# VH-VL binders against p0dw94: the designs that were tried, part 36

Target 1, 243 residues: p0dw94
Amino acid sequence: PAGTPAGAGASAGIGSDTGSNASEDSDMFPTIVFGDTVIERKEYVAALKAQHGAARLYFRQTYGVDPAEDGWDKAHDGEVPCRWLASRAIDELRRRHAAYLIGVDLGQVADDSYASIVARMEAVNSGNAELKSDGGIVYGRTGFDIDSYLSYELSALKNAYTGDESNPGMSLSDDEVRRYYDEHDWTKDGVDGKTPLDEVRGNVKAQMRSERYDELVSQRAEAIDVTDLPWDALYRFTAGRLG
Below, E stands for the ipSAE of ESMFold2; O stands for the ipSAE of OpenDDE; V2 stands for 0.75 times the mean of E and O plus 0.25 times the DockQ between their complexes.

## First folded at step 11 (VH-VL; framework fv_ucenprubart)

Design x3 (at its last look DockQ between E and O 0.03; V2 from the best seeds 0.00; counts 0 for: pae E 2.1 > 2, placed apart)
Fold by ESMFold2, look of step 11:
Structure x3 (fold): chain C 243 residues (1-243), chain A 119 residues (1-119), chain B 108 residues (1-108)
Amino acid sequence: as target 1 above (243 residues)
Amino acid sequence: QVQLVQSGAEVKKPGASVKVSCKASGYTFTSSYYMHWVRQAPGQGLEWMGMINPSKDSTWYAQKFQGRVTMTRDTSTSTVYMELSSLRSEDTAVYYCARGRLFSYFDYWGQGTLVTVSS
Amino acid sequence: EIVLTQSPDFQSVTPKEKVTITCQASQSIRSYLLWYQQKPDQSPKLLIKKASQSFSGVPSRFSGSGSGTDFTLTINSLEAEDAATYYCHQSLSLPPYTFGGGTKVEIK
């Protein structure tokens, strides 16, 4: 919902993997399934950590409070920070799993499970370690943690999709390009008003393709039905990890 | 409550164009829903022609209709349009609009618009 | 593009008997198949989603099965009002979307 969040990522405000001051029932991670794929506790907790800064920014901008200081359980005009954070984490996982499911449909990956992503990361890390031990050269990143591997693989999925004009939505008509160009400002130094379409056509198309891919992912994420998740149990688990 | 109401039947000569409208009501027009167009020649099956996202004004056309079909929308009247140009006798069909999110089924259909192409 | 091939094109079936309609996809679509019913001069109506899940309000005599490339629509005990044309359809994955050629079912 908010723009670019401040303090995303490795916030120290998130509680440890150990239990909290909440009851033992608050520490139990419920079974969460996206279609046919089980959501693992580790990926959910990582999504909470990743969205922690966004939650603090949202409540600061909207209500003038910081949940890390004012409490994660207190309602503000009907919104409870830990429940907002839980919902945001689920939405982030929906988007990630959606991108992988598009990749599955194109034969780029076998499935969207967290376990398979970890296995691919470990295989890459092992291959790089073996190459080094044989005296070979490894270009680029030689060791991934799961966050860096996810970022790498998601970017690769998007680039593969948008870079192939035969993929659905990536072949753009002249009429569509013209309409998109008309909707935006295309400023260039030394030219008053919009830069002529002929000079920016490639950039217009690239931006259109990127936005169309993001729309596909968003729509695929919406197709992951989360209405019937055990939300009360998930809220209790989330509250137990915040402190 | 969701309703898709299409414009009336059309008779056209070969080489002309036809523009069929589909007025939506009972839901938020500029939402995540796409409007699809599906046609059916007399005695024949259903054929997907393409779709439009009314919110983003983005279109996706089936390859067979590329260059001949244009889909547009008017958010002030909650109406989508499908225009088919360079008509031939084999374009004689009932044209349906149908609502659906991507990666989902079509849940509501218009009543259909018969377009007849003959000399 | 995913081609959906239905069989048979036409069936004339005695009331109360079982109707079986098949749909083959040109490539695996997992369980991402839909079935629609269309009566003369009417718009299509959704019967089955995700290969086997009945849509709301659909009589229990309609059922779907299959996955991968081979799918079946079954009408367990045909009623007079079931005389219609039936289409398989795929729209649960990436476009372009396609329909099967249809299967016309008559009572006789």
Scores: ipSAE 0.512, ipTM 0.766, lowest interface PAE 2.1, mean pLDDT 87
Fold by OpenDDE, look of step 11:
Structure x3 (fold): chain C 243 residues (1-243), chain A 119 residues (1-119), chain B 108 residues (1-108)
Amino acid sequence: as target 1 above (243 residues)
Amino acid sequence: QVQLVQSGAEVKKPGASVKVSCKASGYTFTSSYYMHWVRQAPGQGLEWMGMINPSKDSTWYAQKFQGRVTMTRDTSTSTVYMELSSLRSEDTAVYYCARGRLFSYFDYWGQGTLVTVSS
Amino acid sequence: EIVLTQSPDFQSVTPKEKVTITCQASQSIRSYLLWYQQKPDQSPKLLIKKASQSFSGVPSRFSGSGSGTDFTLTINSLEAEDAATYYCHQSLSLPPYTFGGGTKVEIK
């Protein structure tokens, strides 16, 4: 008896932004502003998608439920999955924008708006296409999508920031390095015990810089006030996108 | 040479508003530098009020002054303004503009503007 | 909010003596401490950045030390021109920026 393959449950993904103008009031993306930067619908939806799996995992681990199966609007001990997801998406956006704002402050990028990011992506894609047409070798992806570009550019910003000791927090004293080294385990594959500082100093510094950068981004993100966001409208929008 | 020149002393009544200007010169006004406002009451310490990014026109205010302070910039004149409303006697202070980068130090200061709030 | 506590509030010192001013942070600020000098009827001036780095034009008699929560400004040999109020300031966190209460140094 050939066991009928269990139907791949259609993961009810976040619905594609099909521009159907059916403006049911519940589907309107509210105006969201981070400081001076307006958050675009596409940007938010992308953040939702990015956090969707984390939300499912959280509720599975915390409450033993899968919102995709049980419903995104059902409360579990006071937590509602769609609201949780929306909050996580906003937090992700805050971090992203914070990183860009740091970049702006340092002159690494001109603007943190989604439109500016897209414009930069398109410029890079066009440049790569031209290079390819001229017989040049494009290393990596021939073209970025927005998600891959965001990842790329954010990494580049971080690397540029952490690579310059003149940037805030990137200058490390020997004492700081030593203290950090002492507080952490530094093991090399195949070597028993803690690796001497002199052998891992570069790695220690790199890790310290990375963490300090992340802290700066986090602090900057926290400075973005989201208390006055239209959360109820955002929750409704989010719920509508989750099906 | 970098120079910050502030407007002259002001005398105001309680409940009034004051607008202090800070004209910047000697550097690119819309660069990565922020303009900070710091006040000092007579015989007291330094108190940070807020900052503005002249390039982005982004403002950050200390919570204490939120709702009362407004910082603006005019890029054409390289001037930053700090307006404080609903003035109280406790607002009597010397107000300083100071240039500084994010998470950094204040390297240049204005000469200060005395604002006196008296009935 | 990071609170910076300076000590002492006031110090009267004879010329050529050593002056020590302390600044304690409510939490670790690593080395992100600044020292400013303010003379009477003048704007503050930066003396020390990153806890121990002298700013340009600062006399060598000024030095800063410390990390974490405890910091010290030292004037090795006080000059008459050093009569001023000194402020510590932290630059680690985003605003609000906080200052110490100040230490007034007078010449005897």
Scores: ipSAE 0.083, ipTM 0.615, lowest interface PAE 1.8, mean pLDDT 90
ESMFold2 (binder alone), look of step 11: mean pLDDT 91; pTM 0.919

Design x4 (at its last look DockQ between E and O 0.56; V2 from the best seeds 0.00; counts 0 for: pae O 2.3 > 2)
Fold by ESMFold2, look of step 11:
Structure x4 (fold): chain C 243 residues (1-243), chain A 119 residues (1-119), chain B 108 residues (1-108)
Amino acid sequence: as target 1 above (243 residues)
Amino acid sequence: QVQLVQSGAEVKKPGASVKVSCKASGYTFTSSYYMHWVRQAPGQGLEWMGLINPSKDNTWYAQKFQGRVTMTRDTSTSTVYMELSSLRSEDTAVYYCARGRLFSYFDYWGQGTLVTVSS
Amino acid sequence: EIVLTQSPDFQSVTPKEKVTITCQASQSIRSYLLWYQQKPDQSPKLLIKKASQSFSGVPSRFSGSGSGTDFTLTINSLEAEDAATYYCHQSLSLPPYTFGGGTKVEIK
């Protein structure tokens, strides 16, 4: 293992943010609230990491620069990469919290807080560990990290919503299904023409329900007002986290 | 500024249908905003009838109006329509269109359209 | 469907006195309650969002409280211009949406 990065300069693109942050300003995560729910530092940092590649792609395509090489705090025609990334991380958290808030409305979860999600993950992990130590059989994942648990639980919330026709948008009329089928490509590989609706009806309905659920989540995310967040403090924190 | 301008008053006989229009201006019609319909019988309270997403042409109707109400839109004229069929005397009301995103309050209201059902 | 039950249907109140209007939801709606004011021949106007948050331009004499199933709108010193019908409403969650039956407030 040589460990030498390809570039000669001090670039922000090769390290993890697992190291300490030495500046008091860069260590100070501001209080961020979505409605009545506090946003935790850990969930924000995870969202930054998840959106890191998207930021690099955007600035490369738009300005011919890579923030990981050219710096995250330099303006390019009025756009600053760390601020762009911060905004995108907040938008990603809005979508996740929105999905949980729809679940709250339906009694599927108690609240949308990160602490509540972590507590559920820890309970599942602890229960599985006890079952294994008592000689029981555990089906499925026996240990979650937070990223895998979020993926698991978000999928479960979506499946619970889309699988119940009494939920808003999930009861589909024959006319709606036919129109959707006509407007989309349902060809089977190797055959000419569309597969008949009767053969793909279940797939058409599932896709319609999935798309309608995603629209509901998007609408709920827009209802999370982020106008009055302490954006300047959040930008400073974000800049300090990027190497 | 956002404006919602509704069609004029209508007088109908029982069993007929009525189609009320609501022309939107001052914002992007095919956006994230939904159009809701709310009615109010004389001297009575407000009653939500349903909504339409002008972008997706999706509708959701209050259970009371299922089978009698149809909401449509015309993106070329930025207009939504509410049609109520099989009219009865208790359908006499002022009908309002109101704009709002889902999961939000109604931020703009039309002026109202009086529909009178009289035999 | 969430049923909102308002009380009272009607109040006649002397100026400067306190008005209290209640709204009970048929199931918990957390803080997802709105209050509207409607004057004769006008469309409704938003007063309170999320149970207790005053909307822009609403006089400070209007306040909202409550959570879960029990909510209150208070006018803590009634003015003549406050003669109107008041409605609770829920639209901050999934449809279907509902209004309370209304409370007409008149000046004695």
Scores: ipSAE 0.533, ipTM 0.771, lowest interface PAE 1.9, mean pLDDT 87
Fold by OpenDDE, look of step 11:
Structure x4 (fold): chain C 243 residues (1-243), chain A 119 residues (1-119), chain B 108 residues (1-108)
Amino acid sequence: as target 1 above (243 residues)
Amino acid sequence: QVQLVQSGAEVKKPGASVKVSCKASGYTFTSSYYMHWVRQAPGQGLEWMGLINPSKDNTWYAQKFQGRVTMTRDTSTSTVYMELSSLRSEDTAVYYCARGRLFSYFDYWGQGTLVTVSS
Amino acid sequence: EIVLTQSPDFQSVTPKEKVTITCQASQSIRSYLLWYQQKPDQSPKLLIKKASQSFSGVPSRFSGSGSGTDFTLTINSLEAEDAATYYCHQSLSLPPYTFGGGTKVEIK
């Protein structure tokens, strides 16, 4: 009995910025500001796209509904999928900008604005292109898109931060390391039991630094006040982008 | 209600160490709040010494106190400790613990602990 | 390190008079300025956050203004209970944190 191929359900994606006739009013991206940094439409839409799957999953798991099928504006126990998604997108942007702001404070990057990020990306891409034209070898990615560049740069910022013991929270005392080690399980593949501290000290420190950095980013993100954002307008915009 | 209660006044000799405690109550001790230490010499301004995350036990000390200050926490008693070693006369001050998130404000303060360093 | 410079260091004022205290940052701190009040023999208390937002329980006679590098705390009509030292503090940057030098306000 030939199993009928399960029809690839058309993933109703977030509409591309191409000119579909959504009503002129719903298409207006409201002014969103994180402190002194204006959030651009493009970066918000990108954040929506990034969180789109998570939103669907959340509602599926929590309410047994798929917003893509049932509608993004339909409330479930007081939660509205498009609002939830918008909120998640803003949270993601807060975290991103927080990381950049930490970098700015440390002089790692000049600015957290989307335009600045794009400019840096373009500079890197141009430099790599030039190097190639000159017969040079470009190791790694020869060209970044904005998403890949963001990932790259944020990782670089984290690594740079955590790699310098002079940065806040990155200096670890032996006592701190020991306490952390004692509070966590450390296993090596193929070895039974907890691995001795002396064998995993570097990993312990790396993990501690990573977590401390993430906490720092989280704290900075929380400091970005979003209470006064034009949420209603943002929700409308978001809903208009969701097919 | 959030309360920070500090240990009593201390008199120390130069070269000694002092350990001041700050017991927190009225909120989740291991929440996202940091405990900061700020001191104030007699008739002087406020000087930030460092912070500790009670939840994760991460610390950050002002460079001035690096190597002399140790901040610790006891989650079982919701208490933060600040130990200052190699005491000098210049360390005579009221020491405050203060609750606050990073990149935010200090919303609650302990009553202060006077540490007097005298020969 | 961001340095905060307060002015003046000391003011003696008559009740009901207006008091103005300034805080200047060595670099732009946007609106991330805090004001603390410390009364004699008391712990500091938060007065103003984000340069102009009054903290809970703060009398309306207190107001903050400014952005960037220049900030002002204003007491519109000084009360006897306002005798205190006022400190500015910035919350923009990573530690270490710094305070202004303080402005002592006394009642004549």
Scores: ipSAE 0.261, ipTM 0.712, lowest interface PAE 2.3, mean pLDDT 90
ESMFold2 (binder alone), look of step 11: mean pLDDT 90; pTM 0.902

Design x5 (at its last look DockQ between E and O 0.65; V2 from the best seeds 0.00; counts 0 for: pae E 3.5 > 2)
Fold by OpenDDE, look of step 11:
Structure x5 (fold): chain C 243 residues (1-243), chain A 119 residues (1-119), chain B 108 residues (1-108)
Amino acid sequence: as target 1 above (243 residues)
Amino acid sequence: QVQLVQSGAEVKKPGASVKVSCKASGYTFTSSYYMHWVRQAPGQGLEWMGLINPSKDSTWYAQKFQGRVTMTRDTSTSTVYMELSSLRSEDTAVYYCARGRLWSYFDYWGQGTLVTVSS
Amino acid sequence: EIVLTQSPDFQSVTPKEKVTITCQASQSIRSYLLWYQQKPDQSPKLLIKKASQSFSGVPSRFSGSGSGTDFTLTINSLEAEDAATYYCHQSLSLPPYTFGGGTKVEIK
């Protein structure tokens, strides 16, 4: 008996910006600002999309419900999926902007605004296109979209930060490294036991620097006050995008 | 209630080292808070010396004190230490520990530790 | 490094008078300015955060204003207990942190 393939349930995705006549009021993206940086609708929507799966998973795991099926506005033990998702999206944006702001402080990038990021992306894309036209070899991605560029640039910022020992927290003493090493398990594939420090010192330092950087980003993100955001309007906007 | 209790006054000779302690209580020591050190020479203003992340054991020193200052923490006792070496008369000051997050403010301060450097 | 310049260095003021202290930053720090009060033989205490937000427990006679490079701490009606040195501090960027030079307020 040939088991009928379970129909791929159409994942009700976040509606594309184009067509749905959501009521004019629900479609208005509120003005939200991180410090001096205005958050654009596009970047917020992108953040929603990025966190959409996590939201569904969270509610499935926590409450046994799928917001995509049961509704994004339905409260479960005081939690509302669309609000949860909105909050997560804002948190993601806080972290992103925090990373950029650290970069700005260090002169790695000029601005954390979405427009500035897009401009940099376009510049990179244009440069690559020109190189290609001139017969040059472009190594790697020939063109970035905004999501891929964000990933690229944020990684580059992190690498640049952690790669310079003069940056805050990136100078590591031998004692610090040893303490960190002692507090963690370091194993190599195929080798039993803890690998000697001398063999993993570089990795230890790299991990320490990475973690310290992430902590800085977290601290900077927390410093972005979002208490006064128009949350109700944001929730309405979010709900309108999920239906 | 959050409290920062510092060690007592110290008298040192030039060239010596001093280690000041700051014991934290009333909050999770290894939380997201940093411990800062700020000094104040007699009749002078506040001067930031550096910070330590007790959770990550990471430090950041002001350039002026680089090579002379060492900040450490003991998580078992919730204590931060600031050691200043090669002491000079100009290092005579009240030294404060202060709790704070980055890009934020110092919300709690120790009572201060007077360090006197005299020949 | 961001330099904060306070003015004046010293004020002798009669009780109930208005006190104004200014802090100028060498570059824009938006609203990321802090004000601390330090009384004699005491540790500094936070008064104002984000240029204009009073910290918990701070009397209403204290207010902060300004943005960008120019900031002001105002004591609307000076009380005897307000005799202290006031410091501005910026929280915009990563360390090093800098303080203003301080403004000592004495009671006449």
Scores: ipSAE 0.056, ipTM 0.646, lowest interface PAE 3.4, mean pLDDT 89
Fold by ESMFold2, look of step 11:
Structure x5 (fold): chain C 243 residues (1-243), chain A 119 residues (1-119), chain B 108 residues (1-108)
Amino acid sequence: as target 1 above (243 residues)
Amino acid sequence: QVQLVQSGAEVKKPGASVKVSCKASGYTFTSSYYMHWVRQAPGQGLEWMGLINPSKDSTWYAQKFQGRVTMTRDTSTSTVYMELSSLRSEDTAVYYCARGRLWSYFDYWGQGTLVTVSS
Amino acid sequence: EIVLTQSPDFQSVTPKEKVTITCQASQSIRSYLLWYQQKPDQSPKLLIKKASQSFSGVPSRFSGSGSGTDFTLTINSLEAEDAATYYCHQSLSLPPYTFGGGTKVEIK
């Protein structure tokens, strides 16, 4: 069209052509966004690795094949192992980001971004190293990798939520507690029959709160809409990472 | 098609309780959907009362109704119930059940149940 | 709890004219605002989700806009069948959920 420069400025071509990013898959990993949060290649790849064994087990049990031996791209009754793995990795990231987003809503953490989590982990690791070097006593972990830090922080978020009765779902009526107790087995060693409610009330409430929190996380994960992700590009990236 | 069918209108005296039913059909009742209850006093706006997860029998109530409302479900009949106790005249309203996920919209609504509280 | 304040409470509008309804949230709800239409003696019906996304079957004369705390529902050319009460609703936060107070629109 005469008089109008192309809207495809140099930014797309320059980013693609330059060697400024040394990441081996940066030009193949599609842009993935959960709401307002960009999903980093590193966290996706970590989720793939974490779910790799589950994919192998599923295909062995369901179809008698092992994708690591028989290939990740072959369909088995309509299911393709690399696509199954990609979808599962996204679902796992949805659950993790959901837990963080509940924490953000309640002022427990600043955001759900992977970069922010890594920065917090590095700050904790640096602080512990300095304390140990200065002759201080460090209780618990002194060096986190990202997987152990995620487990630590997710546990802390859950404990903070379930330990505050003012949080939604954490205020339990006596009637709700009684119904839950009646529907579950509360047997203890050395006690014949079902342990009386008054003896296990604290345990019943704790289990109810834990289950309600896990349900909140599941619902929040479902609210992260992944329908319009670039699934085809993501499947190709995933296939290129396997075998 | 998804359908939510509520029980019929009721007239109650102050101090009584009312139990409204909402029978669901056309979808998996014990799924990821919650059942919400929303009421509307005559000539007034919509007021969210609380919700139940039919799969887990888990409930969350608006603070205003905490202690007066009880929500339950019967998975064998795909029915949820809302019971409001210690009724007052200001509880006169149409009570709706509505289906939805927590961070989403209400996609299907019951037809409403008029509860009238008068001496 | 997030408070939603609608304005105006009531409008009497000449047919074919533009109707504008506002909803203000007491804190940011990003784009998690919904608009419902309720005709007399009927259940509410969803019009707009995520502030600006029309629900299936909603006439194109209905549109939504805004993010953060300030949101608008617009009826571009009012038709007789649009006489109803309109409610905003937020879906961002954990319970309790809240609705705006409603805006009644009548044909003048």
Scores: ipSAE 0.355, ipTM 0.681, lowest interface PAE 3.5, mean pLDDT 86
ESMFold2 (binder alone), look of step 11: mean pLDDT 90; pTM 0.908

